# Designs tried in a protein design chat: VHH binders against Glyceraldehyde dehydrogenase medium chain (cutB). Part 23

Target 1, 281 residues: Glyceraldehyde dehydrogenase medium chain (cutB), of Sulfolobus acidocaldarius (q4j6m6)
Amino acid sequence: MYPPEFSYVRAESLQEALKFLEGNDNTRPLAGGQSLIPMLKLRVLSPDYILDINRLNELNYVKTSLNGVSIGALTRYHDILSNDIVKSKVPLMHHATRTIGDMQVRNMGTIGGAISNADPASDMPVVLTALNATIILSSASGSRSVKALDFFKGPFTTDTNKGELVTQIEVPVLDGYKTVYKKVVRRAGDYALASVALAIKLKGNEIEDIKLAYGGVHDKPFRAMEVEKNVIGKKLNDDLVKDIASKVSSQINPPSDHRGSSWYRREVVKVLTMKAFKEVA
Below, E stands for the ipSAE of ESMFold2; O stands for the ipSAE of OpenDDE; V2 stands for 0.75 times the mean of E and O plus 0.25 times the DockQ between their complexes.

## First folded at step 16 (VHH; framework vhh_7d4b_2)

Design k6 (from g3 with G53W S54N; at its last look DockQ between E and O 0.46; V2 from the best seeds 0.00; counts 0 for: pae E 9.3 > 2)
Fold by ESMFold2, look of step 16:
Structure k6 (fold): chain B 281 residues (1-281), chain A 120 residues (1-120)
Amino acid sequence: as target 1 above (281 residues)
Amino acid sequence: QVQLVESGGGVVQPGRSLRLSCAASGFTFSDYYMGWYRQAPGKQRELVAWIYWNSGSTYYADSVKGRFTISRDNSKNTMYLQMNSLKPEDTAVYYCARGDWSLPDYFDYWGQGTQVTVSS
């Protein structure tokens, strides 16, 4: 049995990277640090080229934008966690980033790499789905935008076309919302058995708006849209929260694997939902 | 005990179709994603297609996209591969495999395989 054969190429600018992707079929971009999952994908895909984009400093930034926050795709988790704009304007993302791995994982992982990988148990895809963030895809011929709800297509599958690279994420600032991110892991630092991202706007005790998304319990980040619509205008109380938890548990499609059974994940989702709502009440 | 049994292989002429089946037992089939791989003599196993535990998520290798269709019937614990417009390059032993969702390149159980030969 032979290891995969590929040519390693490092891009020094975004323009170089995009031209290379356009001109060279069967090329796999490399962003962030090495992990088991990218190595396994390389063996399955057998690319002709690995295109290292880690030196593209122009994609490493966090800036305010009109009605939101603009984040470059190569911004590391560590930089997101310590960023004052993210802490103040996008607390949901800050809280989720705090749950990611150890320092080396946070130092090497990038937001663009995480969402391009689209692991159903990953934290950032869940956050972006809850916020319905805008993802910018760039190619040699231009750029296009895709909403997070349309970007994640299934396990490890995204709306990225040949020759495209995720270059920027635009995250809305939700004034007046309370936010919470919670997850349950089998071992500290693992991807979630289940996770919840909640953003809720209350008028008194009445739900004015709500965004509710789950990770680890569906083939892609699950946005509980039916539940969201059905609770608008209702008063938040323990009975409603129990009803929400039960309805979400019935709508998810969790797998069984070495981390936990489908049955266990449904139970975790109920508990996680109740805890998330208790924190914002 | 996990069992995966392929069937439906055979010898066909180029341009024709075959449908492979994988009968699964010994586990809760609807909780696991499944895949088809193929291996020509003296070559490494090659991914053909995946199908996740619901029928909403599939993946195809570029060499078969548009010609092959993977499907599953969770009520019958069976996965299928419809192979249209077959080419000589599709000649291989085809294997079904059960996947570990958290490790998409890792398949923990494999069938014995079924031979597909495309020749004149």
Scores: ipSAE 0.011, ipTM 0.358, lowest interface PAE 9.3, mean pLDDT 82
Fold by OpenDDE, look of step 16:
Structure k6 (fold): chain B 281 residues (1-281), chain A 120 residues (1-120)
Amino acid sequence: as target 1 above (281 residues)
Amino acid sequence: QVQLVESGGGVVQPGRSLRLSCAASGFTFSDYYMGWYRQAPGKQRELVAWIYWNSGSTYYADSVKGRFTISRDNSKNTMYLQMNSLKPEDTAVYYCARGDWSLPDYFDYWGQGTQVTVSS
């Protein structure tokens, strides 16, 4: 399929971009294009304008903040992967990014583009959900913040209003946590059949805190919030892990496709969960 | 065998409403997201709306947002498209499609289509 006709506009600054978005409601921002272009080909999106924001260098950064790490929306996966701040302070993101796509995708794909697209099988949304990240949305009139859990509304749907642009992601540093990201793919570079992001803090052998999120198995990143609450204070052991895996598997609602059935994905989630916990034990 | 059968098309005046139905068989309907496409004469096929398998999350093309409503009844293996405030530009053959995340175009099966004509 061919994309619909649109006008191509290039912004030279954030201010210019936001002003354009304010005046033109049917506009889609274009960053790396790795997510947007496929959607255009499907003609799901019929924008009047494609706003190229790739020249907005002010949105390309990784820096430490008071509460964690701030990442510009136009930061490429390649840069995220090689960034020492991310490696040291957000290891979950670092490890997840290593698994994203191929070299081309990592070179071109941006964190803002990925989360704005909100593909249910995408890796970064799962990571940000697990980490309780905050998304900064900017418009000509100002900025607002949204928690990752509230930002993703459904498949390819976010809490982004007209005229708004994702400009920054704020990620908390999880001190004392062990983190794991695992996913199953049918082919290297493909989106995940299922993925798991785990962050766990232990006091001795007891779970002090836990973050558990899944991708590819729900209409948006699935945060196992009930399970998280129930395991606090419990001793981490094989039986508990099996129970966690079973409960999560029963709570998700994965699709069927040529890669696997809903049933198969539920089984995969069990295995992934157990493997993830094994790595942090 | 996967089967998708559309119904409910017809000729209506602008501003009127139609309700399309898609009867599905040959697969576990509740495990798949579904969608509606349309193709107008001389134009390329375009996606109208998606509905997903779990929570019933929906997605609409900008051109139909606020006017069309996609829904499904998994107990009846049926998907619907409520089309309100129809416009002449909505004239097209409407196709029911089964979703598949593994494919580049995200759909693998299509119905034969039902004609919708909006004219004064």
Scores: ipSAE 0.558, ipTM 0.803, lowest interface PAE 0.9, mean pLDDT 92
ESMFold2 (binder alone), look of step 16: mean pLDDT 84; pTM 0.858

## First folded at step 17 (VHH; framework vhh_7d4b_2)

Design m1 (from k2 with S55G; at its last look DockQ between E and O 0.51; V2 from the best seeds 0.00; counts 0 for: pae E 2.7 > 2)
Fold by OpenDDE, look of step 17:
Structure m1 (fold): chain B 281 residues (1-281), chain A 120 residues (1-120)
Amino acid sequence: as target 1 above (281 residues)
Amino acid sequence: QVQLVESGGGVVQPGRSLRLSCAASGFTFSDYYMGWYRQAPGKQRELVAWIYPSGGSTYYADSVKGRFTISRDNSKNTMYLQMNSLKPEDTAVYYCARGDWSLPDYFDYWGQGTQVTVSS
């Protein structure tokens, strides 16, 4: 299928991009195009304009901030992967990024593009959800912040309003946490059949804090909030992990497809959960 | 075998409403994305809307947002498309489809289609 007719516009600066978005409501930003182009081909989207923002270098950065790490929306996965700040301060993101797609995807894909697309099986939304990241949305009139949990609304649906552009992601640094990202794929480079992002802080053998999120098994990143609350203060052991796995498996709503049934995905989540905890124990 | 059977199509005047139904069989309906496509004469097939297995999430093409509503009753293995404020541009054969997001086209099975004609 071919995309509908649209005008292609290239912005040279963030200011220019935001001004354009303000004046043209039926505009889709293009950042990398890895997800947008397929959607256009399906004619789900019928924008009047495609706004190419790939030249907005001011949105390409990783830097330490007061609250953690700030990442520009146009930062490519390959840069995230090689970035020393991400490796040291956001190891969960580093580990997840390593598993994302192939080299082409990592070279072209951007963190902002990925989260704006909000594919339920995408890795980065799961990571950001687990880390309680903050998404910065900018418009010609100003900027607002949205927590990752509130940013993702459903499959391919975000809290982004017309005229807004994801410009920055703020990620907290989790000191004293052990982190792991695991996913199951049927084919290398594919989206996850199921994924798990785990960040845990232990005091001795007791769970002091925990963040647990899953991908590919719900209509959006699934944060196991209830489970997280219930395990605080408990001793980490095999029985607890099994219980966690079981509870999470019963709470998710995974779809069936050619890669696996809903039932299978529920079982995979159990295994992934147990493996994840084993790595951080 | 997977079967999808559309119904509810017809001829209506602009501004009127139609409700399409898709009866599904041959698979666990509640586990799959479902969606509607349409194809107008001389035009390419386009995705109209899809709905998550649990029915809690939906997605619409820009051209139908605010006018069309996709829903499903998993107990009846049926998906619906409520089409309000119909326009001549909505004239097309509408197809029910089973979702498979592992595929490039995101859907793997299609119904035979039902004709929707909007004309004064």
Scores: ipSAE 0.825, ipTM 0.920, lowest interface PAE 0.4, mean pLDDT 93
Fold by ESMFold2, look of step 17:
Structure m1 (fold): chain B 281 residues (1-281), chain A 120 residues (1-120)
Amino acid sequence: as target 1 above (281 residues)
Amino acid sequence: QVQLVESGGGVVQPGRSLRLSCAASGFTFSDYYMGWYRQAPGKQRELVAWIYPSGGSTYYADSVKGRFTISRDNSKNTMYLQMNSLKPEDTAVYYCARGDWSLPDYFDYWGQGTQVTVSS
């Protein structure tokens, strides 16, 4: 079967990449290895250009910032997983990164590539949605910021304008929170049938704050904001967790596909929710 | 037995409108992404638009954005493509497709297609 027709271009600097994007519509940046942008996917979506940005070393970093942690868009999963700043300050991201594929996937994948691809079942978009992270978009004319909740628009669709490239992700530090990331896959190494990211701050047994997001079960990462609001101030117990699981299951919109039915994904979400809360209890 | 039957194609002058329909049967229509593809002579099949099972989230290829509108009526198991401001480059066979985003190709069934010709 033929791969789709496209032109391959490699950028040697950020300025070169941004200039190319300014002048050429229907371009998909390549970040990470070929396994993150499979040839069959390119045939379905039919870009005119693949812009390889893997040589932009200036976008490979993890730094503390006044607002939390700044991560360059070309930082690989392997480097995120082994980074002491991420381990200590953003444990939700660290835990989620441990669940991403096998070692070759983690060596090839980048945080910028994952969020720019915006696969509904991808792990990093759901983590960033739970953290309410800020995405920095750069162009030849300047930069702007977008919150994760506004960045993901649907399957493989983001708030990226012509000429823009994701260059940095800023994540908040959640001191005093317990965090959990869990997912169910059909086979080890596959994308999730469903996933959950939970960050919760407890005062005694009372919920002081909570961030709850799901992947694989909506057109984009689903932040359960109505549920979050309704449980602030309540005591965490098994009955509350069952109510949370039921309410989330009624609010998601999972599709049916080869991996699992809509019904199955709703059941998986209920189980994942209960397991995630048990881990923090 | 999955069936996708397109209708509404025809010959139309530039600047005019046309509405395509896709009648679906043999599966739980409301659980699936649905999409429209087109294929002009001598070219590969290209994505035009897709729509999420609930009907709220949509996607459009840049070449049709602002001119075409995809929609669905889950009570009638029917998907639509409203095609406004038609141009000669929109001439193609248009295919209804059922989505399966867990597959490498992202679609698993296609209809037989309906011809759209935009000419003076």
Scores: ipSAE 0.418, ipTM 0.744, lowest interface PAE 2.7, mean pLDDT 85
ESMFold2 (binder alone), look of step 17: mean pLDDT 86; pTM 0.871

Design m2 (from m1 with Y33A; at its last look DockQ between E and O 0.56; V2 from the best seeds 0.00; counts 0 for: pae E 6.8 > 2)
Fold by ESMFold2, look of step 17:
Structure m2 (fold): chain B 281 residues (1-281), chain A 120 residues (1-120)
Amino acid sequence: as target 1 above (281 residues)
Amino acid sequence: QVQLVESGGGVVQPGRSLRLSCAASGFTFSDYAMGWYRQAPGKQRELVAWIYPSGGSTYYADSVKGRFTISRDNSKNTMYLQMNSLKPEDTAVYYCARGDWSLPDYFDYWGQGTQVTVSS
């Protein structure tokens, strides 16, 4: 007789969920409508418990905060997409959310679930990395904050400690920035072969500040920090954009997989970079 | 054609160490994530560890964290699994597999396996 691989438990409140995580090692939270069944059949995951947190409605909100916009971790993509605060104050996130799956996927997926899963090709991790958002991790003993740049550690790997749950995301409002999100997918609504998130502040043609992040082309969202620093103060023109595209392409480490080859992803990154800058120029 | 050849298995006493190797050919090794899987008698296959193409990111099953170390040498097209503090429950056939890094449950090629037996 073989024991079952895991037990299913549902939490009715945040306090209940955090207490369960404190007291029960090897527990995997379940948020949103994503299915774990194929991974469990292949024994990729071996948790003792699946903790369903979908009923934590206290984590479903979008509100203004002193330093930006606060978004609860169980807020659905559909609610983010239709939210007037996000539309007006965080257009990069609004546009990226529009590209996530079809309507049914947007109705079931959550921002907290997406970033906790940390798929390197996922859209929201790229957006949050570009915005340098703050991620709030809560446990039974308290909470801490982690910047998006430090939160994503690798494929499906985050800076989450035992007993912690992502509960809130704080995104800055980038007044005076032009923003664009672009991606190439194998099929409409799928995760990206490559993606780019750009936020740029211009004074005339001169770059005052720039945030440039890529998905699908590194083990985690790639922030082109070296390129960003080198272009501040320069005039935005076609030659500079070609240089940026070339430098980013040389700094990424794209894999080959069923979605596309490493070579193809490098070419897509160059094209996406040029298109993103053309839209904001 | 893709080929993956494991070596380094054997019989060992509990608490001891083994080092497995996987020689890869027929593809651009440095472009692919790689993994070690195992199957104990009467059990389903399970992922033990995997490693990103560059070697910069790794994953370990909870049952082996802190005891096993995956590594790769892209210049030799070879992946390794250092297995320390071996336990009887580590007894299994160990398989080298080529993974799909964006979906760690995806693998499209694996070798014939090498037997690891932990007994006294």
Scores: ipSAE 0.046, ipTM 0.524, lowest interface PAE 6.8, mean pLDDT 84
Fold by OpenDDE, look of step 17:
Structure m2 (fold): chain B 281 residues (1-281), chain A 120 residues (1-120)
Amino acid sequence: as target 1 above (281 residues)
Amino acid sequence: QVQLVESGGGVVQPGRSLRLSCAASGFTFSDYAMGWYRQAPGKQRELVAWIYPSGGSTYYADSVKGRFTISRDNSKNTMYLQMNSLKPEDTAVYYCARGDWSLPDYFDYWGQGTQVTVSS
């Protein structure tokens, strides 16, 4: 399929981009294009304008902040993967990024583009959801912040309003946590059939805190909040892990496709959960 | 065998409403996302809307957002498209499609289509 007709506009600065978005409601930002182009080909989107924001270097960065790590929306996966701050302070993101797509995808894809597209099987939304990240949205009139849990609304749907652009992601540093990201794919580089992001803090053999999120098995990143609450203070053992896996599997709503049935995905989630816990035990 | 059969198309005046139905068979309907496409004469096929298995999540093309509503009844293996405030530019053959999120196009099976004509 061919994309609809649109006008192509290139912004040289964030200010210019935001001004354009303010004046042109039917505009889609284009960064790496890894997410937007397929959607255009499907003609799900019919924008009047495609706004190329690839030249906005001010949105390409990784830096430490008071609350953790700040990442610019135009930061490429390649840069995220090689970044020492991410490796040391956000290991969950580092590990997940390593599994994203192929080299081309990692070279072109941006964190802002990925989360703005909000594919239910995408890796980064799951990671950010698990970490309770904050998304910064900017417009010509100012900026607002949205928690990851509130940012993702459904398949390919976010809390982004007209005129707004994802400009920054704020990720907390989880001191004392063990983290793991695992996913199952049919082919290397594909979106996840199912994925799990786990961050756990132990006091001895007891769970002090836990963050557990899943991808590819729900209409948006699934945070197992009820399970998280229930396991606090419990001793981590095989029986508990099995129980966690079972409960999560029953709470998700995965679709069927040619790669796997809904039932199969539920089973995969059980296995992934058990493997994830084994790795952090 | 997967089968998708559209119905409910017709000729209406601008501003009127139509409701399309898609009867599905040959697979576990409740486990699959479903969608509607349309193709106008001389134009490329375009996605109109889709709905997830649970029916809780929907997506709409910008051109139909606020006017069209996609829904489903899993007990009847049927998907619907309520089309309100129809415009001449909505004239097209509308196709029912089964979702497959593992494919680049996100759909794997299509119906034969139903004609919708909006004209004064």
Scores: ipSAE 0.790, ipTM 0.903, lowest interface PAE 0.5, mean pLDDT 93
ESMFold2 (binder alone), look of step 17: mean pLDDT 85; pTM 0.860

Design m3 (from m1 with W101L; at its last look DockQ between E and O 0.54; V2 from the best seeds 0.00; counts 0 for: pae E 2.7 > 2)
Fold by ESMFold2, look of step 17:
Structure m3 (fold): chain B 281 residues (1-281), chain A 120 residues (1-120)
Amino acid sequence: as target 1 above (281 residues)
Amino acid sequence: QVQLVESGGGVVQPGRSLRLSCAASGFTFSDYYMGWYRQAPGKQRELVAWIYPSGGSTYYADSVKGRFTISRDNSKNTMYLQMNSLKPEDTAVYYCARGDLSLPDYFDYWGQGTQVTVSS
């Protein structure tokens, strides 16, 4: 195989990175550790530039805000997993982070890198879609906010414009919700064959609010909005859960690939849905 | 038994259009991502575009975005690449490929390719 046809550039400040992105099309930011998998993907995608942003320590943080938790885009999975703010205030994210790869992957991967890559089977995009987190995109001319429901546009495709970089994720704290993250993988450490993120608020046995998202089974993280709306006010029981599982299975669009067939993924979604609701009931 | 057969290549002047077709057989076409690669002389092959099994989501390389349109007809097991406003740098052998976006190379089967030449 020929050597990659790209130039490697390292940014020393956010301003430098944003100016480079403004002036240079076909640039892929590099966040997290360098590995063979990203380099192989680069040969397929053929960027002109790799812009290494790993030295931008100002983007590595977890802090509380009035209505949630703010996370810098270069925050590593390991730091998210070990962070007491995330564990106590955003347990859905904590649980999902525990499922990500092995310790070496967690030490090198970043939340910003994961959501910018936007693999349909990736864990963080599913979590952020369930929570409808806010993603901050910065450019040389300013910043803007995009909700997760509008950010993921398809496989490896996001609402990122030329010259923009994900710099911060704002995650809501959903007081009074029970949360569950479940996934099935073909091999330990792989991205999900299928996954489910559930956040539910119950008043007695009655569903007051619900957020239900799936990964690996649609072109982007699938938020089951129609199902969510239809079950508000209903009593949570086995018959309702079976109906939810059936309806979600009919609404997803899973591909076939070496991880699993389209048909198998539909069946896995039914099982995952039932297991997720059993854990919170 | 997977077969991918490209057609529609040829020689055209800059600014003109071509439409490539890929006939697929030996698998459930509607379940798979499909894509187009190209390889110019002395260059690595590069991804041009891919399309989701349902046809609803697409990806394009920056060099072709706005000029090329990938599409598919699942009832005919056929994928297409409409190539408008062609430039000399689009000259390459174009390959139809079956996608698996979970693989490092994103694709597991290839056609034999069709030549596109944009000259003058």
Scores: ipSAE 0.412, ipTM 0.743, lowest interface PAE 2.7, mean pLDDT 85
Fold by OpenDDE, look of step 17:
Structure m3 (fold): chain B 281 residues (1-281), chain A 120 residues (1-120)
Amino acid sequence: as target 1 above (281 residues)
Amino acid sequence: QVQLVESGGGVVQPGRSLRLSCAASGFTFSDYYMGWYRQAPGKQRELVAWIYPSGGSTYYADSVKGRFTISRDNSKNTMYLQMNSLKPEDTAVYYCARGDLSLPDYFDYWGQGTQVTVSS
C-alpha cells in the first residue's frame, strides 16, 4: 500500500519544529522513519504534514547531568552504542542497544523515534521503563516531564499531546546495581518475542532493590512492580527466582502471532527471567 | 481453519450510526490482535482500528478517531466496530482482520467484507 498524500516539511531547528507543530496539529515528526513510514503505508496515519526533524542537531547528544544521563531524542542507536557515558553509567542501555536491529536500524533509528512509536516489542521502551527514566516533551509553550511508566499508554500509544515533541530522555544512574538485558527473537535483528530488563542491587545475598521490566509480552512495557516490592529483603536463591518467574509469567498478557503463541511467550519469559537472575547472581 | 465473518453493514444517512460485528473461529481468538480495514471505491485499503487481545488497548486511524469504537468479547469470539457520526467518506467495504504485529502488514487473515454506504 501507498501512504496518503501529505506535505513534507523540513525543520532546521528545534524552535522552527516546535513552531510548526504549534500551528499544524495534524503533523507527524519524522526521525529516521523506521516506524513512521510503515504506519503511513498502512494508512493508519493520515497527517497533513510530515515534519522532518533529522537536521535538529541540538537534539543529538549524550551528556552527564545532575540526575544521571541526558540523551537527546535524535541520538542514533549507533551513537548510543559507542558512547562512553552510556557504557559506564547506563550499562543496561548499552547492552540492550547492542541487540537492536541491524546496522541500518542502528544507524537510522533514534531513541526518541523508538519511544515515540511505542512498539510493545521494542527494546528501548523496556530499558527506560526498568530504569525509571523520564521523558521530556517540548512544545512552543514550554516543556514537561513524564515518567516512562506514564509515557507508554499502550501499543503505539504515548502520552504525547498535539504540538509536543519528545526532545530529551533523562536516565538515572544506578550505582551498585547489576544489570542484565536479554531477549528472544525469531530471527536476528527482529523485534523481541520477549525481553527482560533487570537491575538489581544486593546487600550480601539479600535483595536491597530491584527493577524488573519485560517487553513483547504485554500491550506496553511491563514492570513487575508487585514482584519487585515483595522480594525486597529476601535472599536471592533458586527457589525465589523460580517463584519470580512464575509470578511474572502469570501477570503478563502476551499475544499470539507468527513469532509465537501467548503460551510460548509465557514460557519464554520464565526462562529469560531465570537466565537473567543467574547472570547477576 | 481461520474464519472471519463480518456483519452489520448497510445503507445509512450521514450522522447516523452502524455497528459491525466480526465472528471469528478456527483459532484462539483471545490471544490475537483484531482489527478493521476498509476499502472505498477507487481507493486503497486502509486500517481503521485494531484492538489488543485483552481488549484494554485500542488504536484508531486519525480519520475515525472520536467517532468509531472498536471492542471485543472474547467469550463470544466476536469483535465489534461501533461507527457513530458517519460521513459519506466512510463509505467502503469494511473487512475484519486477525492481527499479527510481527508481519509487515500487521494482519494475516481477512474476512469477506461488509458494505457500508453513507449517503443522503
Scores: ipSAE 0.776, ipTM 0.893, lowest interface PAE 0.5, mean pLDDT 93
ESMFold2 (binder alone), look of step 17: mean pLDDT 86; pTM 0.867

